# VH-VL binders against o04291r164to392, part 6

Target 1, 229 residues: o04291r164to392
Amino acid sequence: DANNPAGLLSIAEEALAEFLSKATGTAVDWVQMIGMKPGPDSIGIVAISRNCSGIAARACGLVSLEPMKVAEILKDRPSWLRDCRSVDTLSVIPAGNGGTIELIYTQMYAPTTLAAARDFWTLRYSTCLEDGSYVVCERSLTSATGGPTGPPSSNFVRAEMKPSGFLIRPCDGGGSILHIVDHVDLDAWSVPEVMRPLYESSKILAQKMTVAALRHVRQIAQETSGEVQ

## First folded at step 1 (VH-VL)

Design n03 (framework fv_inotuzumab)
Fold by ESMFold2-Fast, scan of step 1:
Order: sequence, then structure tokens, then C-alpha cells
Structure n03 (fold): chain C 229 residues (1-229), chain A 121 residues (1-121), chain B 112 residues (1-112)
Amino acid sequence: as target 1 above (229 residues)
Amino acid sequence: EVQLVQSGAEVKKPGASVKVSCKASGYTFTDYYIHWVRQAPGQGLEWIGGINPSGGSTTYRRKFQGRVTMTADTSTSTVYMELSSLRSEDTAVYYCARAHDYYGSDAFDIWGQGTLVTVSS
Amino acid sequence: DVQVTQSPSSLSASVGDRVTITCRSSQSLLYSSGNTYLSWYLHKPGKAPQLLIYAASTLQSGVPDRFSGSGSGTDFTLTISSLQPEDFATYYCQQGYSTPLTFGQGTKVEIK
């Protein structure tokens, strides 16, 4: 549960297993998007899920940074996600297995004037796997897990983040392969049916999020390389 | 194995209420919307409404508004549909069904076995 | 409300026959995003309905390939290329484009 360290670790491990099945497995049917042209602006492979609840997108690409550095950059969500208004870390808990559990409250900007802004109350689990890969996975805490304990906000509609995050695998020769999954349920049924086109456009937003993360990490890698040269 | 298991048959008098349960197993309960569909004797399938188990948000067909209530208990992975002020025309087999797609309302890939509700004096 | 209408209401067929069922919606079920919200179900008395096809033409996992769906916009077709004994049932189309979700009236496929 949310108020119980053993319960939080259980939730974290469950989120990790579900995230990994999305990032590398066949648990979700993925539709490959027409990719960016090879060149200076080339990112990686981007796909949108076909048959799961909510909106899920995944992306995969090479980055010239070690796994831990990639994780540190991506954990600073406002630095690369334009629609992120604020992120508050409510608590930080050692997992006892070398990992870290964070309870986080996030506010997003409203996508249009016709829809309420969304907020999230989540558990984020960061850990190192046996193969040297680093994982940052995150999911919402719901009433079943003790409910949200973050700051109240009557101006927002509580959204659910399903297991999402980053799997960062070391490459032979240096650098990393970055796998990204973003899976959110914006509670489409909290909006009138006439707003369904807005829900459809939110798949584009999920795609942009995964692309933004990849581009941001690559930009930081290039800036770091430029300074060393 | 992904399953939805419903409560047993009910016999009710006109004016009573009935509460049917639908227990999910084999998947992450909060990842899929659950809808309710009924079939009266000799008639086709009729959508009643649905629920997002994660947030508890509901959508009902207009003719049932005020008589139907859908709830979800995430601790037991169970969805409930309560229908009040029962009439003889509410006699039907009631199904719960899991929504297949992202929006939660496109297609129903897993169905409960059905619950016969008989309303008679 | 978006209505869907099936044709025919019933048909008689023999094992091995090609069977075609049509479904027409009162408005387009295609969003500009490319998503088409039409599904087909098989229903037998005493059993729960079974999903056959979603997104107008995508075959559900585990469903035999003799079943196929086609169509776009407002006109849709379910085809069974070679009818088997277990296919004698009632078939329903369903629109998921807008609430209230609606089913066609059903097409009963009977033995000749």
C-alpha cells in the first residue's frame, strides 16, 4: 500500500515487470510509425499501441551517454516535456535492494481550453538490473493502494499513469540503447463524447513525448561531447 | 487465463433492485474498461453503460440514467452493476464485458458468462 | 444516437457456403485519425457473445481466418468464406464511435 514500505516495494516490483513487458515484449500490439529520415534530426523507432486501454507509445534509440547519466537527465521531466507544469517529489524511500522509490506529484498544462488540466500522483522506481541496465519506471497510485496523498488540487482531473518509463541498456563500445514507454489514461469518459477528437489527438502527444525524450538526451550528449573536445 | 466471472441468477419482484457482480482475473484490473450489455428474451444486444475501474468514471445509456449505478472495487477486482425500480421488461441476461481498445468503448474482447435476472410478480 | 442496421435479419445456408452479412451506420464511423470503430460478434443461445473482428477489418486473435471484415465510413461487411457447423449462430455488428454504444439487430444464420 502507499503508507507501507513493504507494500510500496511490492507495487514497484509489479510496475517494473509490467513496464519491461511493454518496453521489450509482446504484451501490447505496437504499430510502427513512419520514422524520421536518417540524418542530423534522426531519432529512432517510434510505435503507438493498438489494443490496450488508454494511450501507449514506445520508442527506442541510441544515445551517446552511459545508462546512469541518461536516467538522471530523463528524471528531470520538466527539462524536456513542454506540457509538464510542475513536479514535486513528496518522498524518497530506499527500496532495500539498492533501488530507490519516489512518491511524485505532477501537474500538466491543459491540452486545450475545452479540457481540464491533468495531474498525477505516482510511484517512481529506479534500479539497476544485473546486466548493467538502468530502469526508471513509474505508475499511478490509486485508491486500491492507499490513494493519492499529494497536495489537493480542485482545478485538475486526476489522470492515471500505467507502468511507464525508461529502460537504458549499455552498449558495447560505450553509450546506451534507450527504450521509452509512455502509457497514460487521461480518463476519456470524464469528457463529453463530442471531445473524442481530442482523445485521438492525445496519441500524437504521447508520440511527441517519446520523441522529445530521445532528442533531449541526444542534445545533452552532443553538448557534453562538444565541451570535452 | 483472462476471465470475467459473474454472480448467479436473480429473481426479483417489480420495484425491487438487483446488484450483479463481475469478478476479473488474469490481467491488470485497472487497465481495461468494463461495460454492461443485456439481452431480453427474443431481442438483440443492448448496451447499458460502462465504468473505468481506475478512476471510477461511468457512462450510462440515457434510458437507464437514474436507475443504474456502476461501481468498481479494485481491492477485489470486481465491478458491480445495480439496477433499481425493476420492471418486467428488465428481464434479461446481463453480461459484463472488457473493452478491447484504447478509448475503452470500441470492442469487447472478454465477456462474463451472463447473469439471468427475472422480474416477475 | 448513431444507429447501425444489419441485413439480412436471417439467412439459410449449408456447410461450405460463403456467407455475407452487411451493416450500415447512420453516420461515418471513421475518425480523421484513421480509426474505424466497428466490431462484429458471434452469439449462440446460452453462451456469451464472442468478438470476431474489430476496427472494421482486424481479425481477433484465435478467430479462424475464414472470417473477414471489410468496409469503411458507413458500409461494412462480414464474410464467412466457408461456413462450418459451429458457425450457425446470430451475428451482431456494433459501433464504438459514440455513446450510447449500439448493436445491430442481429443476423441469424440458420441451417438450410
Scores: ipSAE 0.006, ipTM 0.528, lowest interface PAE 10.7, mean pLDDT 80

Design n04 (framework fv_inotuzumab)
Fold by ESMFold2-Fast, scan of step 1:
Structure n04 (fold): chain C 229 residues (1-229), chain A 121 residues (1-121), chain B 112 residues (1-112)
Amino acid sequence: as target 1 above (229 residues)
Amino acid sequence: EVQLVQSGAEVKKPGASVKVSCKASGYTFTSYYIHWVRQAPGQGLEWIGGINPSGDSTTYRRKFQGRVTMTADTSTSTVYMELSSLRSEDTAVYYCARWGVEMATSYFDYWGQGTLVTVSS
Amino acid sequence: DVQVTQSPSSLSASVGDRVTITCRSSQSLLHSEGNTYLSWYLHKPGKAPQLLIYAASSLQSGVPDRFSGSGSGTDFTLTISSLQPEDFATYYCQQSTHFPWTFGQGTKVEIK
């Protein structure tokens, strides 16, 4: 409900706490993806969670950009996430603490022709933490939490985004360390049975967002620090 | 031969809980979803929810959320449905059903024999 | 929830008769992937329901060919070309295109 800013801030702060526990905590069991190498030429470390509700992945990597610039790049989701069809910012609300709350409607392309495309109705909270880190945290809203009370668009299945996003920590000497969490429930029951393992527990699908985000930010960093011709 | 065998009839008091079992045989247990459907006396069929035995992921009809729990035990190829806070209107025959697949279609191809749950004082 | 309505609620027929049952949904059952998830079941008192038709018109293996399904969008039909003694039962249509999955109220086929 955009007319209840205090309630939205409460939801935002709760989502932030859950996101931080996933991004940096040890409460969740994460399994490192096969073939991902830590090191100077690597994108970063990518891991998926075991037997969680929905599909969850996290990643981290070093980026030669300041935290605020990383956040600006990643907030423009359609620019780097190929599967993102459209993003509509419905409301922008100052949180009163220097942070910003956005109500966002997102449509995705389906990863296969055998399943409907997914859409999301989310709250995205952007704020600066006490240690100088910047955070962009996002979660789905339901009718109970001030989200839509109607059905999804006729060509889409409503998906649920659990607390997900980006934690961007400044590094000594410049640059940032970027932590990413993607945790979604794509409603596997809406797909043909042969495709449900893909929507429930696919390690391939789980890592798509985190890998795309890291690659894009590193590409922009390289372009920004490139030689002036 | 594919078979789903359910536990026997139950009589419960209002406010109690009931746990119904569904034992699968004749196929790879983790390859198919199991759903639960009930039929109250004089009523039609009502879908309750389902479980994927491979990942223990579940989905429930909203009216049962908070009082139904579905679990799977792969070592015994058995699915359980537990319904709590029983009311007289929960009196019904409860069926488990396998969610089949053929050319990306969805349907219930095999059903258990049914378990009568009676809720009475 | 998508509502599914069957017609008639009951009918009386004799062995050898052609029986037609209709099923109408409040929303199109054509899924965005191109499939229509409408199934027909036969249910007798004291027995498990039995799948007859899936995907609106596909006959389940082991089901007699006197049963056929047709329709698209919101309007569907189950036809029994020549009713047999074992066909006296209640028939249910079910949609699984939209969550939650819903059944029609049933059509009882009784001896005339």
Scores: ipSAE 0.000, ipTM 0.393, lowest interface PAE 19.3, mean pLDDT 80

Design n05 (framework fv_inotuzumab)
Fold by ESMFold2-Fast, scan of step 1:
Structure n05 (fold): chain C 229 residues (1-229), chain A 122 residues (1-122), chain B 112 residues (1-112)
Amino acid sequence: as target 1 above (229 residues)
Amino acid sequence: EVQLVQSGAEVKKPGASVKVSCKASGYTFTSYHIHWVRQAPGQGLEWIGGINPSGGRTTYRRKFQGRVTMTADTSTSTVYMELSSLRSEDTAVYYCARELSYYDSSGPLDYWGQGTLVTVSS
Amino acid sequence: DVQVTQSPSSLSASVGDRVTITCRSSQSISHSSGNTYLSWYLHKPGKAPQLLIYAASSLQSGVPDRFSGSGSGTDFTLTISSLQPEDFATYYCQQANSFPLTFGQGTKVEIK
């Protein structure tokens, strides 16, 4: 049951497994976006694979901060994502392995003039892996998985987030390797015509989130390095 | 402890192909890119290309495109570099090296294999 | 391609000397994040190259603190404050700001 701790942990572990598969990517064929240079400032690619439904973007880069600090920064989504209007933590549940499960409600501003503002009801799972890596993984909860059945606010369209998040791996020389995945799955063929502009806008949102997260962490790392004493 | 261990020295005739292996241990194999760098006698270091073991995507220096193929076997944590149509100027020590980066970004080469001498002579 | 050029091609020095090697890129390799993707390596014939410095100025763990790096944009310097016998080697700078990855031509530090 998704309403008890064991059920939520099951959902969290499933989300983590799928996220790691995307982040370290042998199951998904990722296509480099036109105009991006492969290099230290590469910021994303878009999945266009039979094994990926909807729109997914991923990026990675080196950051001169320890994994725990990167995770703390990225968990404060409003600090780095301008399109985030509000984040409410509805509950916090210890996962028993040192990890944490959060039930979160998020409101986003409209990503384009062609789309309605979105809201999300998600489970966010934060944990440490055996190799010292930190993971912050998040996915939508639906009525089928014990989530809400209706919108909590007027003027918002409920959106679905597939397993997305951050994998933060320690570097042997200090600092971290940050992996980002943003995945929104709205089947175009099953989405009502009126909602299709929102689906199209998910590509822009996924790309913006990926870019904003990486740039924000690198900016904080640079500010910290500039204060060396 | 991170280690990259390469296959032994090779002597080849012009026109032949050579396949050099690089076995990784001590870290998560699919999390780091592996690059190949060579040094010809009396010359500097020259980057050949790299592979992401997660998914097998490769990038090659234009000079080697059509002659080089890089592959990864995740079951054995081994990357391979095959160079075909060998010429005398391909005589060099070939190194594999791990990059502190992931998939679509670059970083420093922090751990290197011991090198494989490939000699091309008639 | 972004090319990197080292100066000098070779130099003669004695144990205890301060040695400086410069590296110049054909284009800026500092980008919007503030990071600079330039590394320095030590290489001896018959041995694998060893990473000394990354991000222009960060010392790799396990590397002696007599090695230091500086610079930004297009101009970079490696400094060895007090040369030791094991430091007689060839040094390479490398940019990782864009593909293809490129190395400088090398600077050979030899005994006077």
Scores: ipSAE 0.005, ipTM 0.421, lowest interface PAE 14.9, mean pLDDT 78

Design n06 (framework fv_inotuzumab)
Fold by ESMFold2-Fast, scan of step 1:
Structure n06 (fold): chain C 229 residues (1-229), chain A 122 residues (1-122), chain B 112 residues (1-112)
Amino acid sequence: as target 1 above (229 residues)
Amino acid sequence: EVQLVQSGAEVKKPGASVKVSCKASGYTFTRYYIHWVRQAPGQGLEWIGGISPSGGSTTYRRKFQGRVTMTADTSTSTVYMELSSLRSEDTAVYYCARDFGIYSSSYGMDVWGQGTLVTVSS
Amino acid sequence: DVQVTQSPSSLSASVGDRVTITCRSSQSLVYSSGKTYLSWYLHKPGKAPQLLIYKVSNRFSGVPDRFSGSGSGTDFTLTISSLQPEDFATYYCMQGTHWPYTFGQGTKVEIK
């Protein structure tokens, strides 16, 4: 609820702490992807979670853009996430510490005509850290945390986003180190056996999302710097 | 050291507006949420709403929405609560109070203003 | 709104008595982090309220150790182990977990 800024800031700070522990720490066991070809799309380190709820992936890589510009690009989710149908920013709330809290509703395209489309109701927290790093952290809201009350739309399966996002650190030589975490929990027990392959495909989707984000930022960086490719 | 100092008592006629000030000192003003709470004669404490001074974000209890406006002036470290369309039932002592927590749900109100008596009489 | 109800509404006690005040909420006050935001205040006529306890059981700085808080979920208690003359006052609990924030109706502790 946009009328409860203190409560939303509390949720945002909790999400940030958990996101940072996943992005840079060992709170989750990460298994690095093996057998990827060297190349532009494989330069970033990509790992999948070993022991966590749902499906988590993380990646990191260098980008030739300053942290705030990287954050601005990545906040425009439909520009780089192919499966994103729409993003509606419902509220924008100053956090009081220089940061910004956004309440966001996202609809995804269905993977196939046989699978339900997914939607998300999230809080996205953007702030600058003490060392000049920028963070964009996002998580799902429930009715208890100021999210929607009642069941999801009949045409969509409400997905849960656990703390996910981007940590963007400045480099001494210019540019940034981009850390990405994507952590989603599809309710595996609520899906019929016939739909279990969708849950397994989510591991691939999470990995593709992290790679897509890094690839997109690098492409924009090349275009912005005047490099021809 | 840490203080909230409120403006003096007010006497208003029904239908008028009142604006109470709350000046903070001894801490970083923009870092803490400020609550407004009132107590009518013979009644308990009633939460009205609050404001985050940094961005000016406000939260009001529904029964006061449309009649209450909270603002913050960071240059003077002062928050204001303006209540309009006053009725005799609005006669109360009005308090501002700082939230103890910086980034949580309400931790508790650790520093209080001395209170401002607002009397509404015809 | 989350309703907060205190019991008793008033009580009479003597210096040295153990006093117990109960606070009940209409729904759980456990936040998503597992923390519970329930605070207690002492209020005397002509003075501003004073914070005694925050997050159920944490005594605020400078508050005498005769004051203690306990509870979980929807049921909370403030205990004064040995009532002192300065403790005759009205006590309020406040839930800070759910918006809008709400106070209990108060418990008046009077001298016998």
Scores: ipSAE 0.000, ipTM 0.413, lowest interface PAE 18.7, mean pLDDT 79

Design n07 (framework fv_inotuzumab)
Fold by ESMFold2-Fast, scan of step 1:
Structure n07 (fold): chain C 229 residues (1-229), chain A 120 residues (1-120), chain B 112 residues (1-112)
Amino acid sequence: as target 1 above (229 residues)
Amino acid sequence: EVQLVQSGAEVKKPGASVKVSCKASGYTFTNYYIHWVRQAPGQGLEWIGGINPSGGATTYRRKFQGRVTMTADTSTSTVYMELSSLRSEDTAVYYCARPYYEGSSWFDPWGQGTLVTVSS
Amino acid sequence: DVQVTQSPSSLSASVGDRVTITCRSSQSLVDSYGNTYLSWYLHKPGKAPQLLIYAASSLQSGVPDRFSGSGSGTDFTLTISSLQPEDFATYYCQQYNSYPRTFGQGTKVEIK
């Protein structure tokens, strides 16, 4: 249950296990996206899921920043995600193991004036793993987990984020390998039939999110690679 | 092993309703949609609609709108398809099928099929 | 709605023959990254349909490698390199790029 501290930690640990399985394992069948080429526009490996509920995408790439610095940058979602309208941190709870649990409410911009905007109520768990990797993983709090209480959001359709986030592994010689998983269920069938094609294309949105995150971190790394200039 | 097991054959009179069940096992029921497809004698495969067992949202082919109702019972991991105002052309084998992907939706596995016969 | 049309409606063949079935969609089934959303099924009377090919060209696990799929955009083909006795069946293509999901009319492969 999300309404008590023991329940929050339990949800956080389950989300972490599932996220790691997606990021580095075979829990989901991934198909590499055609058209992602090495070169000036290269952003690393981008793949989309073939066997899950909702739409899942993952990306992997090298960045010239240490894991904790990458995590700090990516936790500020509005700074790099164009479609993010607002992020409200509702509470911050120490996990007791050096990690942090946050309860977050996010609003997205509507894809068109004819479709409702999406919002999310999530738990975000940030912690350092024994191998020196840093992880930031996030999932929706649903009615099954004691989900959001309070007044209904106006003009928004509640979306579900399944375990998603960032795994940041240290590299020999400095820098990190960044693994990104974005897994969302926008509930395309809850919208009028005329609007469903926009939400069935949520794979494009997921790919844009993973691409935006990796590109943003690489840009920041490039800007700070010099000493003082 | 993932399995979809359907209810047995039905014989109905014109104007009646039929309710076919599809019991899922071997996976997390609420994580995958269930679709319904039929085949009338001498005809091809025809998609009817689908349901999200998480929350119960449905989508139906326009032709069946107003006559078909899909529901899900999460306590028994069972999806139901009810077709009302039956006509002779509704005589068909009805299949439930699980997509591997919500967005990409090729169908595997399939239920064994339920023959519905509409006759006077 | 995206319509899919198969040709031929039926064909007669002998064991060992190379068989080609075509499928045309009214709209492109390719996403912005080049992934294609078309599958092929084998159907026999009294049995559920069996998935053969997904994503236009990917062979389903457990399906014999004499089956292959090709094509992109709006035009697709299923090829059986050397027809076997168990391959006499009706074949269906299906698009899963958009709702409603739609099937071709079917191609019946009959013994000559």
Scores: ipSAE 0.007, ipTM 0.455, lowest interface PAE 13.4, mean pLDDT 79

Design n08 (framework fv_inotuzumab)
Fold by ESMFold2-Fast, scan of step 1:
Structure n08 (fold): chain C 229 residues (1-229), chain A 121 residues (1-121), chain B 112 residues (1-112)
Amino acid sequence: as target 1 above (229 residues)
Amino acid sequence: EVQLVQSGAEVKKPGASVKVSCKASGYTFTSYWIHWVRQAPGQGLEWIGGINPGGGSTTYRRKFQGRVTMTADTSTSTVYMELSSLRSEDTAVYYCARVSNWDYYYGMDVWGQGTLVTVSS
Amino acid sequence: DVQVTQSPSSLSASVGDRVTITCRSSQSLLHSSGYNYLSWYLHKPGKAPQLLIYGASSLQSGVPDRFSGSGSGTDFTLTISSLQPEDFATYYCQQSYSTLWTFGQGTKVEIK
């Protein structure tokens, strides 16, 4: 039940559990993309799954910034995701456990000429875990989960975000390890073959998010290091 | 228990091929690259190459290009290294080792016990 | 290719001694992320190599805290603060900055 603070917290905690299962567990069978090499000249591990509803992408990498700073940077999505047209924060709700719940409406630019522009109606949950890790996880609100989903927008296809986001773990001696999951479902399997470019567009969007997030944080870390020296 | 178990010792003639196996257990097989390292008698450790079991991507040291092939069977959690056109200088103990798919920064934390390959006429 | 060179090639030491081994890279192993792509391994005859240190200075889980790593860029050191009987072995540094990995030639630590 998304119609009150306790119901929103319940949805937030369920999203967090599912996100953590994807980011660090075996809930999804991940296949590393062919040609991807971990290491300094790559993004780290990039994997994709097709044994779930929709398409999911996962990436991981080391960043020389503290977890709280990484979380602050990544929460400002338009600053690093080129295809993000607008983000409108409709509500900010204290979770009562030190965390924050935001109700967010996001519009994306069309990723290709073959795909419609997308919009999202989501709950974003930001909290600190017992081990000092920070998490920013997000999922779509739908009529099936209860609560406000917003009206359909003209010129946009309402997309569904499954639990996605960032897990930011502290490293001994400083810095962080950043786990990224992006999971989007547009029901591509029920779509006639001629419409399948919508599915490929979703895959491109998921890959862009994981890659862009890690590269942006590393760029900020490098700039901060240069200023200190 | 996390472990890598390799196939037994091999004796081959020059010009033959050898295929060494490395069976993984106790962890998610597709979350780690498997690299191969050898040590010839009286020499140090020499990196041969690595494979991503999940995607099948490989990286080989240039001197082994055209002679080495690495493959993975996810149904049995086993990586294979096949070395062809064997020469006496290929006599060595061959090790498999895992490294996190998260980043090569983490190093090779679990190793197989080694497989002695002897090439003699 | 990125080359790594160790010194010394061998040394003699007694139990309780402080031992230092150096590794030098032909180019910087420090990535823009702020991390060094250098690891240290211990190897004994008849046994598989064992990871001691990764990222130049991070101690591998289960490794005794008498082992420590330091350095950045091109110059790295492995230190054993108080040598134990089980530490007589050959030590190797290894770079993973390049996709073509390289080991140092090894440093043998022998009983004096």
Scores: ipSAE 0.027, ipTM 0.624, lowest interface PAE 7.9, mean pLDDT 83

Design n09 (framework fv_inotuzumab)
Fold by ESMFold2-Fast, scan of step 1:
Structure n09 (fold): chain C 229 residues (1-229), chain A 122 residues (1-122), chain B 112 residues (1-112)
Amino acid sequence: as target 1 above (229 residues)
Amino acid sequence: EVQLVQSGAEVKKPGASVKVSCKASGYTFTTYYIHWVRQAPGQGLEWIGGINPSGGSTTYRRKFQGRVTMTADTSTSTVYMELSSLRSEDTAVYYCARGKTFGGVIPYFDYWGQGTLVTVSS
Amino acid sequence: DVQVTQSPSSLSASVGDRVTITCRSSQSLLDSSGNTYLSWYLHKPGKAPQLLIYAASSLQSGVPDRFSGSGSGTDFTLTISSLQPEDFATYYCQQTYSTPHTFGQGTKVEIK
């Protein structure tokens, strides 16, 4: 139940638990993908799910920024996600446990002129874990689960985000290990046959999204570590 | 090795405040939560709340809201718990404990301070 | 709040006995990913509590292997396979599925 703060916190805690299981490698069977440029554009492990519902991708890598700074950068989704058209933060709610719950409406650009653009109505939960790790995790709210109705828009297909986000672990020498999970359920059965190739392309899109996030924070880390003249 | 060392016993009158310290060593202070747990005479363990030493964010059990304040001093690797408006039922041994997670998800308290006896009596 | 209840409240045992303590939660402590949010602690008068088991069944480093934990969902058991003199203590289960992190009322293991 998303209609009250206690219900929102319950949904947030469930999303957190499921996201962390995906990020740490046991909930989903992952296939490692190879094909990154060596050097400045190198990233850590990138994998795409097999045998899970929908399309899931994960990535991890080392970043020379503290967890809080990494989280701050990644929360500004339009700054690094090229396909993001708009992000509207509808509510910001203190979780009562030091964390923050946000209700967010996101519009994505259409992948082709033949397919409708996607939108998402999500709960995003940001909190610090007991081991000093910082987490930003997000999942869709539906009308069936008591979620809010989106802004009026007839031009978008409502997509479902499964628990997704960022786990940012501190390193003893400074910096962070960043784990990223992106998981979207497009339900191929509900999509007309002519549009099913788009579902296949979504696996590549999810991988590019996780890679884009990691590359973006590494770029900022390199810029920040430069000596001021 | 990981150690949590607490301040010494306190005797207070009803209505007073008490501030208990917990000094951490043997690990990076800002990477783990510190929780506070108490035990009244003849009773079980009761969780009071916790603090993230990085940034100072806190979570308290509702029963203690408005009476408890947790703070962290990163320069001395010390967490403090202050309990105000003391009542006789606040007489207890107060423990600090380090929060750790298994698999990044499941919280558990792996190291504990030695305890601080707070006695509230007239 | 998620509550946990232990049974028995106390038991009498002799060195070498197998001892079992049960903990029941008011709701499932198992998440959708298979994680179980339950820990067991040993507590003696004048000493700090000591972690024995976390994640329902994982033995804390340095704890003797006569201690084991089992269970999932709402029903959990701590077992001591062969009780030793140092094991006469009060045992607590704790749920960390949600805040507030609640403890059971304790089970006192006494000399028969």
Scores: ipSAE 0.000, ipTM 0.421, lowest interface PAE 18.0, mean pLDDT 79

